VH-VL binders against q2ft37. Designs and how they scored, part 4

Target 1, 241 residues: q2ft37
Amino acid sequence: MGHHLKRVVSPKSWGIPRKTDKFVTKTSPGPHNKNALPIVVWARDQMGIVRNMKEAKHVLREREIIVNGRPVRHPDMGIGIFDIVSIPKSGKHYRILRDKKGRHVTIPIDEDAASSRLVKITNKTIVKGGRIQLNLRDGSNVLTDKQYKSGDSIVLSLKEGQKNEIIDHFPFQPGNMAMIIGGKHSGVVGRIIEHIPVPGSLPNRVILKDESSGESFETIDEYVVMVGRESPAIDRWGIEE

## First folded at step 1 (VH-VL)

Design f08 (framework fv_fezakinumab)
Fold by ESMFold2-Fast, scan of step 1:
Structure f08 (fold): chain C 241 residues (1-241), chain A 119 residues (1-119), chain B 111 residues (1-111)
Amino acid sequence: as target 1 above (241 residues)
Amino acid sequence: QVQLVQSGAEVKKPGASVKVSCKASGYTFTDYYMHWVRQAPGQGLEWVGWINPYSGDTFYAQKFRGRVTMTRDTSISTAYMELSRLRSDDTAVYYCARDTPLYDYFDYWGRGTLVTVSS
Amino acid sequence: QAVLTQPPSVSGAPGQRVTISCTGSSSNIGAGYDVHWYQQLPGTAPKLLIYGDSNRPSGVPDRFSGSKSGTSASLAITGLQAEDEADYYCQSYDSSLSGWVFGGGTQLTVL
């Protein structure tokens, strides 16, 4: 059997409310601007833990929802792919992923898996003192004195006293495992076969082999997130082999 | 127009208790947390604790647990901080400050109450 | 002892730029908690100057700006004026203490 996502069932409608609904929110400016799901929509529609904005504000004010180790402060705060959401009072932890239709899905994970987060490096800059600033796909930044490449994924610790420490690294190269986060093959886990640079303004192409079917397919750099080198690394992300 | 009006200066002897008040106006008292912050003469700011005026729940910094009690009276939109077993090093200006909805910063502060502990 | 580290003093001439640093640790600023800045004029209560790392309340001039990177934050004041002479405090939340923490304060002198 191929890889598949574990899902959280909610009694309420999944996804964002229709535009005619009385309760509509936009994701606030910041990390995940284009692909983010507002925390209030997640809590109401996917999880069913709040019924309306008043309840959502109360839950956030009491610091009952933690995203990437930090209490959520605004109902419009966006959560995005690979974010870790914890509800300490219930002892529950979740990872946000995308399904084959490009929709956000909530994957239950254990406490150990919730102690770190996976994030893609989109760019890097040299700052004073020769240190490297890594620009991450979620819009955040991390300083390091070690060399990394754009397109690679890193694993950041969320543990108290170790927050933002780089504890693992998955290079963007043939042989390594990736999850597709956009386009026709969104939600597919595959192994990088070849990276094809394209001259000019067109996106670079990536050929991957689908781990479940063995079939090869093509996508663009922007849609590829490295999730490991071998299948055991992917297990901790809540993807069943 | 948000205002936090604090009680007047107090002079106490070591071992006594002091109760400082903070009367809120210009907003719904129960919609915002109220924090207490102190500042010894010529020193920096030190967080004491908070009260949720809606529930009455409190949380105190470890240094003050067992000596501080925070309460409120919703009928008069007033928060209180009582500090017992006073020492000379409790001499400070005590501020109340309002916590903004969801963003955890203090947008309005009272003018402060000077508490002097001397023999 | 203050949990966040600020220089005790900074000085500048009118029209100049000054920067005040605020250094934390992995349990506060390094954990991604917001940094807020307060201005305290002599004999007055602190006043909110910057919130959420870089936002200004209405009435605060755009010559005041905030930034945050890693475990540190900075307050920048451009076009320095005599009325900016005050104490400046940074503030964040600390998860290991489960409470609010302040910097030791920086006294700005306009020469």
Scores: ipSAE 0.000, ipTM 0.399, lowest interface PAE 16.6, mean pLDDT 80

Design f09 (framework fv_fezakinumab)
Fold by ESMFold2-Fast, scan of step 1:
Structure f09 (fold): chain C 241 residues (1-241), chain A 120 residues (1-120), chain B 111 residues (1-111)
Amino acid sequence: as target 1 above (241 residues)
Amino acid sequence: QVQLVQSGAEVKKPGASVKVSCKASGYTFTDYYMHWVRQAPGQGLEWVGWINPYSGDTFYAQKFRGRVTMTRDTSISTAYMELSRLRSDDTAVYYCARVYDILTGYEDYWGRGTLVTVSS
Amino acid sequence: QAVLTQPPSVSGAPGQRVTISCTGSSSNIGAGYDVHWYQQLPGTAPKLLIYGDSNRPSGVPDRFSGSKSGTSASLAITGLQAEDEADYYCQSYDSSLSGWVFGGGTQLTVL
């Protein structure tokens, strides 16, 4: 199945019973509590940077792993889709995405791309003092004076002195580009064609077109994350080469 | 070559505070995390927390939060653990130990320990 | 109550094989976290014996070996010697506690 997402760690063959295979580790409370990948599992199993003593020495010399601009506090810290993982002393930066099989994939990015992160707004609340608190899909929050709609994606600066400044905005609306993060079409990038409200407590439906295949498909709005506008630059997020 | 030299034994009354030091030599102090681990007489090992000597960041086991403070002085390659509001069941040997890194999490070199006795 | 369970004691004669178990749960060993082993001779600080389930530091004889399966880990000592008489501790990470945990320790007696 053709898509342009790269996998940095791609070995998929296990020729014998998996004696070194890991059970998916429960992540600690924090961003991406559900669907999160523990940082130790990422470093060992996806990146290979702590596979053995030699690789552990490399990580030790670098000593610091930064997730979304914050140093890792413990090995079960969860990382998830659109998170930025940096190893500053080695000059390496990565964005976490999903492939079409729903697996986390690690995309190398440059320093400039690692200075911001994309995140979906799940709800908003007025807090003390009349400011708006945006609640984000990864469980984090940001305060703003501007109006945003639930379902939209925002780009937050990770730069010192500008942390959590909203520097871009991708509205959830027809014509804009989205990535699917759950269900049958996980990992697919498509253009929103139509949003179909469903009465009552049932999830609202979204129809998207996968421009690479020309096929339309349907999902629920919970699985849709906006990654671009009418004229999207989705390659800025490492989705297209 | 790698050495962790800890301060001498302490005798304290309940309610007092104790501050244990751990002086590192034979490696770059800021390149390794430091764990503090205690062992009550005749009992097993219990993890207290870690400090990153480079940043000064710390993380403590839930049991000790609010009573323990870990600090360091990079100019003399020394880590400190202060435990306050001491109880008789805090009587233990307190070890500092170098952590290979936070992701692998094992203690590759240990200090000789500092016996802290809490009695009235 | 230790989060990781070890037998309180094991014994063997010189030249024999002994195995020390370390039993965890789904929040630690069962979650895939590494297991490390430490040897503590009487009156001394612990010393790293095995790290990352099965790796030996330089200077540790190959008669010491580690393994991990499911929610448990094991330390095997072959060719048992008098100087092996010590306390042995396993260690892992526990995600529900967000912290490092040790087993209760096993005293090895060489008969």
Scores: ipSAE 0.007, ipTM 0.510, lowest interface PAE 8.3, mean pLDDT 81

Design f10 (framework fv_fezakinumab)
Fold by ESMFold2-Fast, scan of step 1:
Structure f10 (fold): chain C 241 residues (1-241), chain A 118 residues (1-118), chain B 111 residues (1-111)
Amino acid sequence: as target 1 above (241 residues)
Amino acid sequence: QVQLVQSGAEVKKPGASVKVSCKASGYTFTDYYMHWVRQAPGQGLEWVGWINPYSGDTFYAQKFRGRVTMTRDTSISTAYMELSRLRSDDTAVYYCARGYEDWYFDLWGRGTLVTVSS
Amino acid sequence: QAVLTQPPSVSGAPGQRVTISCTGSSSNIGAGYDVHWYQQLPGTAPKLLIYGDSNRPSGVPDRFSGSKSGTSASLAITGLQAEDEADYYCQSYDSSLSGWVFGGGTQLTVL
């Protein structure tokens, strides 16, 4: 309550497709899946910084919108959960999150918080010479000499000269804090209580506790993104629980 | 239920080769890396290398490169470790171990004793 | 020679607390790599006891706990029982060797 949050939600939700909902733009083939929000929809409908596609193309040509430290090239570029959007001309920075219905929510953050991004490791590829290529949930990759496991979250620097340097790490393990990004509990931040591996083709299960409500709940690995250790890193990045 | 079953004890002469097998059951063989770890009598654990059963990719500890070969057969969920040009100091129990999502070892075979003596 | 350093032995009486240290270097624990602990009962294969510095697998009593600080990690065992007599090994990843490394092992004796 001491923290000012602006929550802007489009009447058309990209997070949870409905039978009657219509998507007006398609994301370019990019890092996020079909749940990604096109930058033009974000800029026009959620933020009101452009009125139409012509204006969106103009601001992108002028490099006025930066996503994860890189100028946006196309208005249909997808943005998704934990992406950092900066508008240098206005000195404004935002983090994209999701609410309990899976809709994209735009959270204002300060410049320090905008100098890094959180991303989940989904897989690992070993390249010749013993280096590890981490495959990230947004479809991007980073090379590292350090050992990480799938399901963990890493914090990547967006600073010039340090881009994609891993500066923090939140292991997927009991006791650590996670945000749920899909299913019934989307948008909930909770503490991992137990991970239950399931043999075969069924998804592994995760039991979490929502400490604000005291309620325990179950979800699947795919929906869990680690956001901290004993306390959520999101709070340290400008969001109070 | 979920287990790793290793082949039986082997006795070899110096200069020979040995091939140890590790059969996985109760889980999807290709979802986890298979690591190999050895333990000489009265000594500690020593990591030998890993194989990714899905791709067939391998990585070996520097000490064993040129002498060890790891393979797998996905049709029977079995991993193999072959160690050549055996020396007396290769006498050890050789374990296979499942890497849980490629890192820590949450499931171990019971071990295969390989004795190298003349 | 083991890359991670553990005391060769530790002892305690039933009900007491013991700690087992695991000392690494800047290329492994000091580089931020996780530390895992394994328990090896006489004549058996090692069993995972602690993973990711401080997590317990299902079935491991909360008497066992792990911690990590700087270049070192520690395994604490409270309420010692006779069944805890075993060898304990720490494990981490080493970037200079590009591989897994183990401690030399610590033999726990319950008096």
Scores: ipSAE 0.000, ipTM 0.394, lowest interface PAE 19.9, mean pLDDT 81

Design f11 (framework fv_fezakinumab)
Fold by ESMFold2-Fast, scan of step 1:
Structure f11 (fold): chain C 241 residues (1-241), chain A 122 residues (1-122), chain B 111 residues (1-111)
Amino acid sequence: as target 1 above (241 residues)
Amino acid sequence: QVQLVQSGAEVKKPGASVKVSCKASGYTFTDYYMHWVRQAPGQGLEWVGWINPYSGDTFYAQKFRGRVTMTRDTSISTAYMELSRLRSDDTAVYYCARDRLLSEYYYGMDVWGRGTLVTVSS
Amino acid sequence: QAVLTQPPSVSGAPGQRVTISCTGSSSNIGAGYDVHWYQQLPGTAPKLLIYGDSNRPSGVPDRFSGSKSGTSASLAITGLQAEDEADYYCQSYDSSLSGWVFGGGTQLTVL
């Protein structure tokens, strides 16, 4: 079904896969802990840049792994979809995506692509001074004077001096492009054709259409992340198509 | 003993290209990144880029992008740096230096070649 | 702009202590990136002297030590000896340039 996630560039500097014992680490508490990949598991199993927990703790203590512009301090820190991971000493940058089976995939990206991140707004609150606090899918918050809606995606600058500046906005509405990040159709990119509010406690439904195949996919609000307007900004997300 | 042996001095005209080699011995070539660093006469050290000998992946300093190409041949444990469109201000000693792979936390160039003098003059 | 700034020269008498500073910014040392130090004798390749702010490679005497605070790092040399006369370079990573950067170098003279 999903012909949308057609090409992903693999890290060439990955090296030969090693047969390693998998240690299970607790993901740091957070809004997406059930779907997050601990940074130590990523660094050891997906990237091969550390061999064990001792090496991972040394790398983190020295601030050698940067997630969304911030040095990682704890090996249990979770990374998730659309997170930007940088290893500055090697000049390498990566975006985290998910495949159709819900597995984390590491996509190498260039410096320009690593200078911003895409994130979904999950909630908003009004705080002191009449400003709006946006609660983001990765558990972080940003303040703004502009009106945004829950379900929208924003692009945040990671550049020094401009950190957390909102530089783009993709409204959650029919006509705009979205990626499904959970459930049976994870990995599908399509245009929203209908949003169906469901009465009561049941999740609202979303119908997306893959314009290349003409196939339609039904999912729920929670699984949808906006990735563009008329055209998807797919190239900057590490998806080639 | 761990050694990096570099090719001999080169004299080039402006606009030409130069290719410098660095042959590794005494360790597993694919376990270490290979950096290239240059030093103009009487000047300081300047980083050019690195290659991962295992994968062939490269990364270059912004100043040299579009003019430098780094390659390697694992069958003879040799790394190469080719610099094109040479200018007189490219006159420098070019060093190769290794750095541990899989432990990028400890970025330190612990073994260096003796350097290759590249002179660019009309 | 010089990315990492070092004094062009320092001097000391045999047996004395000298320190060589390496001043960066928020995009390199201030961002928490490690500092490495290299010693270069005239006509030779650089030699790794300190890595990861304060670690000594095997064979480097305890007289050499490194430290880092804020946007700056320092190399301390105690018990100066004549063979310590050399150029010293600090190195770190700069996120705004996306590459390694070296300090301008410091020439140490043992009087």
Scores: ipSAE 0.000, ipTM 0.400, lowest interface PAE 20.0, mean pLDDT 79

Design i01 (framework fv_iluzanebart)
Fold by ESMFold2-Fast, scan of step 1:
Structure i01 (fold): chain C 241 residues (1-241), chain A 118 residues (1-118), chain B 107 residues (1-107)
Amino acid sequence: as target 1 above (241 residues)
Amino acid sequence: EVQLVQSGAEVKKPGESLKISCKGSGYSFTSYWIGWVRQMPGKGLEWMGIIYPGDSDTRYSPSFQGQVTISADKSISTAYLQWSSLKASDTAMYFCARHDYEDYFDYWGQGTLVTVSS
Amino acid sequence: EIVMTQSPATLSVSPGERATLSCRASQSVSSNLAWFQQKPGQAPRLLIYGASTRATGIPARFSGSGSGTEFTLTISSLQPEDFAVYYCQQYNNWPLTFGQGTKVDIK
């Protein structure tokens, strides 16, 4: 309680300088097909670690930028919410989040926090051999023998030899903590109060309480990502007082 | 209860300036992007650009950059689309639309017909 | 930019019949696809977003399907009030782009 997201002040908010007034054209879908920020835009415009595409290609060729435990090969590769970006030569690690405007923000994290990533389960299917395949919000998949529910979040290890092992689980249910990733309340961390199913194919509604203000607000299932339980260790995610 | 109300039809001559408006009500105006969409007579929809009224962050479609100016006045919950010098090819219906943070348009204004003729 | 192509350009169907409208993207847009209805002299109205989710107040006879590059809007039993032009819009990549529209004429 009383903790909030540590908002990193970046030289650039989205990665396109206002003087150009251009939208970013993505050339690769990456694991995040929407809200994805090309790595070259992030490195050039948000972080200032490269000046142009030539420098970006050099840095990637030298394997100096790691996303979710893998060296980035292409400057147009997309990064998105909850992705872990590391620059090993400088010992720097970051988690990508979104602010109230839907813009990517870069949160510094320590090496331990960079050894895992959080991802929401969007669906599940039974595959050949009878195992369960979890379909994740970023478009990736993971196989498991354990039952999980759509809407839950899992934490996947990024450590070598443990890649994609499920090391933590945050159920989508009242009492647990969530971060809002879309709509008016994007970037707010709140506690789930109530889940309200609505008839037909209309989005289900979720009521949350903002722990810092004590105010309640409403959003849709699609915008809710679980980030903890009743007493989460939220500082693992770059959330501080 | 969410509504976007646009200014009335305009008839202008080439070379004249014009500023049309879109007033939002029934929601937090500074918390949603507002976009502008052009529809030329007998043609389809073309996205022109968007603005976030909370800080006037403005993005344009490449086809419209430099041709129009999008702005907003958050004190009166109104977004604007402006031309410094109209051309006959600017004759069209212009819609404002609120978009969800995922960029689809959820609520639309009724449209402003702009006719530019000599 | 992503080019959205709709087919057919014009569709004439009798009341009560099924209407099927197609929308194709020049590259994958995942499920980030919306459908709009526009009647003469009116603003577009959101029907479907996320390729298959009906917007609030939209009748159950409207359904959307598809992902990637191929999308379909289906009206299961066409009513007289469904006479309109229908547009698809991708919101996967900027700039946002619309299809050219399919005009539905009721017999």
Scores: ipSAE 0.000, ipTM 0.424, lowest interface PAE 16.6, mean pLDDT 81

Design i02 (framework fv_iluzanebart)
Fold by ESMFold2-Fast, scan of step 1:
Structure i02 (fold): chain C 241 residues (1-241), chain A 120 residues (1-120), chain B 107 residues (1-107)
Amino acid sequence: as target 1 above (241 residues)
Amino acid sequence: EVQLVQSGAEVKKPGESLKISCKGSGYSFTSYWIGWVRQMPGKGLEWMGIIYPGDSDTRYSPSFQGQVTISADKSISTAYLQWSSLKASDTAMYFCARQEYGDYWYFDLWGQGTLVTVSS
Amino acid sequence: EIVMTQSPATLSVSPGERATLSCRASQSVSSNLAWFQQKPGQAPRLLIYGASTRATGIPARFSGSGSGTEFTLTISSLQPEDFAVYYCQQYNNWPLTFGQGTKVDIK
């Protein structure tokens, strides 16, 4: 079995007549702007935990859905790749990933795995006081005294009293494990073989090897998210070998 | 060669049904999304919806939800766009287009277009 | 729906000259913007995606720039085959939306 995602198919409620309210929800600006899935669409279409907007608003008013450690306030709040969604009332936790079709997939995870999130560093800036501000792929920021590089992934704690503490780090470099989050190889987990700077306006290329198939493939920097070092940390992320 | 080949021009009367086709060749048809784009005479481009042929899952633009049906038959590498009852306002050029990058929603390969004329 | 507005509606240039086309989004689309070329009687052809990344096989004279709400397509030395209508498309939000087009015409 290769490195691949376990897909959770949205349950269909058997016996419910076609009285499901149809509503159109747009993703609000915020984290994961371009590829975000509105929370109400996720709850209705992926999870089946609400039937309509009225039920969704009730669930949100009661703070029953937590994203990245924070209660969701608006039904159009976007969730995206590597976000942690928790439903405390049911004791259930999920990580959002992407499949090879570019669709959001919901991966069940345990409580320990739900206490942290993986995120890619896109840029860094020196801010007031001399600290380093890391700009993250989802549009959020974190301050640190340590040196990190753009393209690296970090693991942030979501625990009360430790929020945004960096608890792990996966450098973008040959030999380390990555998940592809865009293009035709989306959802594939492979090992970085080579990073190739490309002259001019074309994006830089990355060659990876899917060790399960033995095949090498090419993608662009933007599609690569580091998920481990030489020793895989793959099972923690809901990926089967 | 990598191509999308669409069915020929159609002339129909209001109220008639129609199904037009888009056949992929030279690539793995089930590995790409196929979208449909409308261009009314003298106007710009409007996205209608997409289908993933591997499992026939569809996503529609809100403006076209319920107005058309998008389907695919992966055994013959063909996608379809269908109307149950045509209106004069459906007169347009219809393009199919391939999307390699499911996360990016832009089209890298286009069919030649099918002209649909609906008049009494 | 995000409204894409292109300007000018028609741009008249001579062969060998630079053409600059603008595209404005009604709200931020980040860098999720593509440019297409369409010649009369033909299907659109992808030129640029990600606001600035040239598609495979597209000549170096085509370049894109911008982010957020303001985008530009530049043709550095216009060739006879470049006279066409150009469309921008945002793919940041559903539904996908196109601009109304800029016709690049011979002076």
Scores: ipSAE 0.000, ipTM 0.420, lowest interface PAE 16.5, mean pLDDT 81

Design i03 (framework fv_iluzanebart)
Fold by ESMFold2-Fast, scan of step 1:
Structure i03 (fold): chain C 241 residues (1-241), chain A 121 residues (1-121), chain B 107 residues (1-107)
Amino acid sequence: as target 1 above (241 residues)
Amino acid sequence: EVQLVQSGAEVKKPGESLKISCKGSGYSFTSYWIGWVRQMPGKGLEWMGIIYPGDSDTRYSPSFQGQVTISADKSISTAYLQWSSLKASDTAMYFCARLGYDELFRGFDYWGQGTLVTVSS
Amino acid sequence: EIVMTQSPATLSVSPGERATLSCRASQSVSSNLAWFQQKPGQAPRLLIYGASTRATGIPARFSGSGSGTEFTLTISSLQPEDFAVYYCQQYNNWPLTFGQGTKVDIK
C-alpha cells in the first residue's frame, strides 16, 4: 500500500487516446449508499458462487470479483444499477439493473458490453488548472477537459490502458432515451418529451413517452438516467415490458 | 507579459538556512502550479517539487522529500524554496517554472531566470 | 517514477543537416510530453508540448511526434542557433520527470 497522487489531466485535441482517471474513489459500503446491494449478498444469495462469509473473503483476497474494472476488497462493498460485475476465472460478466418492482436484477452480458459502464453526471466542479471534475451518481468522480451538463449520462471505458476514458455521451434533452430508476415508473424506458423546471425547492419534472405502450408519464429529474439518443439501440437494457 | 522573476544569487556556508523566491506577474498566480527545478553544474534538469498557490497543495519528488520546503504567499504572488541546513551538494542553479494551462496542459511554459546557489566553506 | 531516457547523449551534425532526437518513457505517458531547448547560461525554453504541438514563436523546422512510450524531436534544417542541449519531460504522472538530455553539437 502506498500514497497515491492525483493525476494531471491530459488534453485530447491531438487525436491521441487518453484516460480520464477517477480523482477519488468512494470506499465501502460502496458508491450507491443504503440503496446498494452488498457484494457478499449478491454473490451468496443471488448468484450462489459463495456459501458463506469465509468463502466470500477468500474470493475477494484472490481478486476474483471485479466491479467496474476494480477488484472488490470489502465484502460489504455496494453494487447498484448499471454496475458491471466480472468474474475473470469463469469468463462471466454481468450488468446490474432494476426491475419494475425496484429489485436488483443481474443481466448476463458479453465481454464487449462489459468493457464500459454507463453513469449519470449529478454535478460538476472546476478544480486546479481549470480542469472539470464530474460528480457521478454512484458517488465517484472523473476529471475532464470538456464541458458536460448535470443530468447527462456518459459511458466510461473499463479497458486496461483506457480506464475511465469518456467514450460516449447521452445528453439530457428532448428526443433522447432514458430509463427511470425510482418512483412509480421505475424500470420503464422512454423518450424524453419535455423538461419542466420548477421554482424553489420542489424537484423539476420530466415528461416521457413509453414508445412500446404509447403512454406518456411524468417523473422527477433525479429518477431519470439517459441511456441513449434518438436510436433505441440501448432501449430495454435487458428489462421487458 | 507572463513573467517569473527570481531572487538574486546566494553564497552560503554548509549548515546555514536559505529561502529563495519566485514572483509571478501577468497572470492569475493562484490558478497555476509553480514548480522548482534543480540543475547542478554541468548536469541536467531535476524536478524537485511543485505547489498550487490557490490551496497550497504541494508535491515533492521522492529525491527531495524532507530536504527542502516549498511554500507560496498568494497575497504577493510569490513562491519559495527553502533549506533548513545547506550542504555543499546543494550548489546548483535553481529555476522556478509555471505549469502551463489554457485549453491544454503545456508542461512548464514560462521559466524564471534562475537563482545560482553556491555552498562552500 | 517514470524514467525518461534520451538518445543519443551527443549528436554531431553540420548546419543544414537534419537532426532526430529520441525520448523513451519507462511506461506510457500518453501524449503528455514536452521538449525543451537550453543554451549555456539560459533558462530552458519550451519548444513542443503534447508531443507534437509547437509552442508560440517556435520555428516550423522543429517538429515532434510519437505517443505512449516512444517520442521523437526532429529539426529539419539545423541553424547555428540550434546548437544546444535538448530535454524531454513527461507531465502525465507524479513525480514529473526529465530525460538526461541530448547535446546537439557542431561537426
Scores: ipSAE 0.000, ipTM 0.394, lowest interface PAE 17.1, mean pLDDT 80

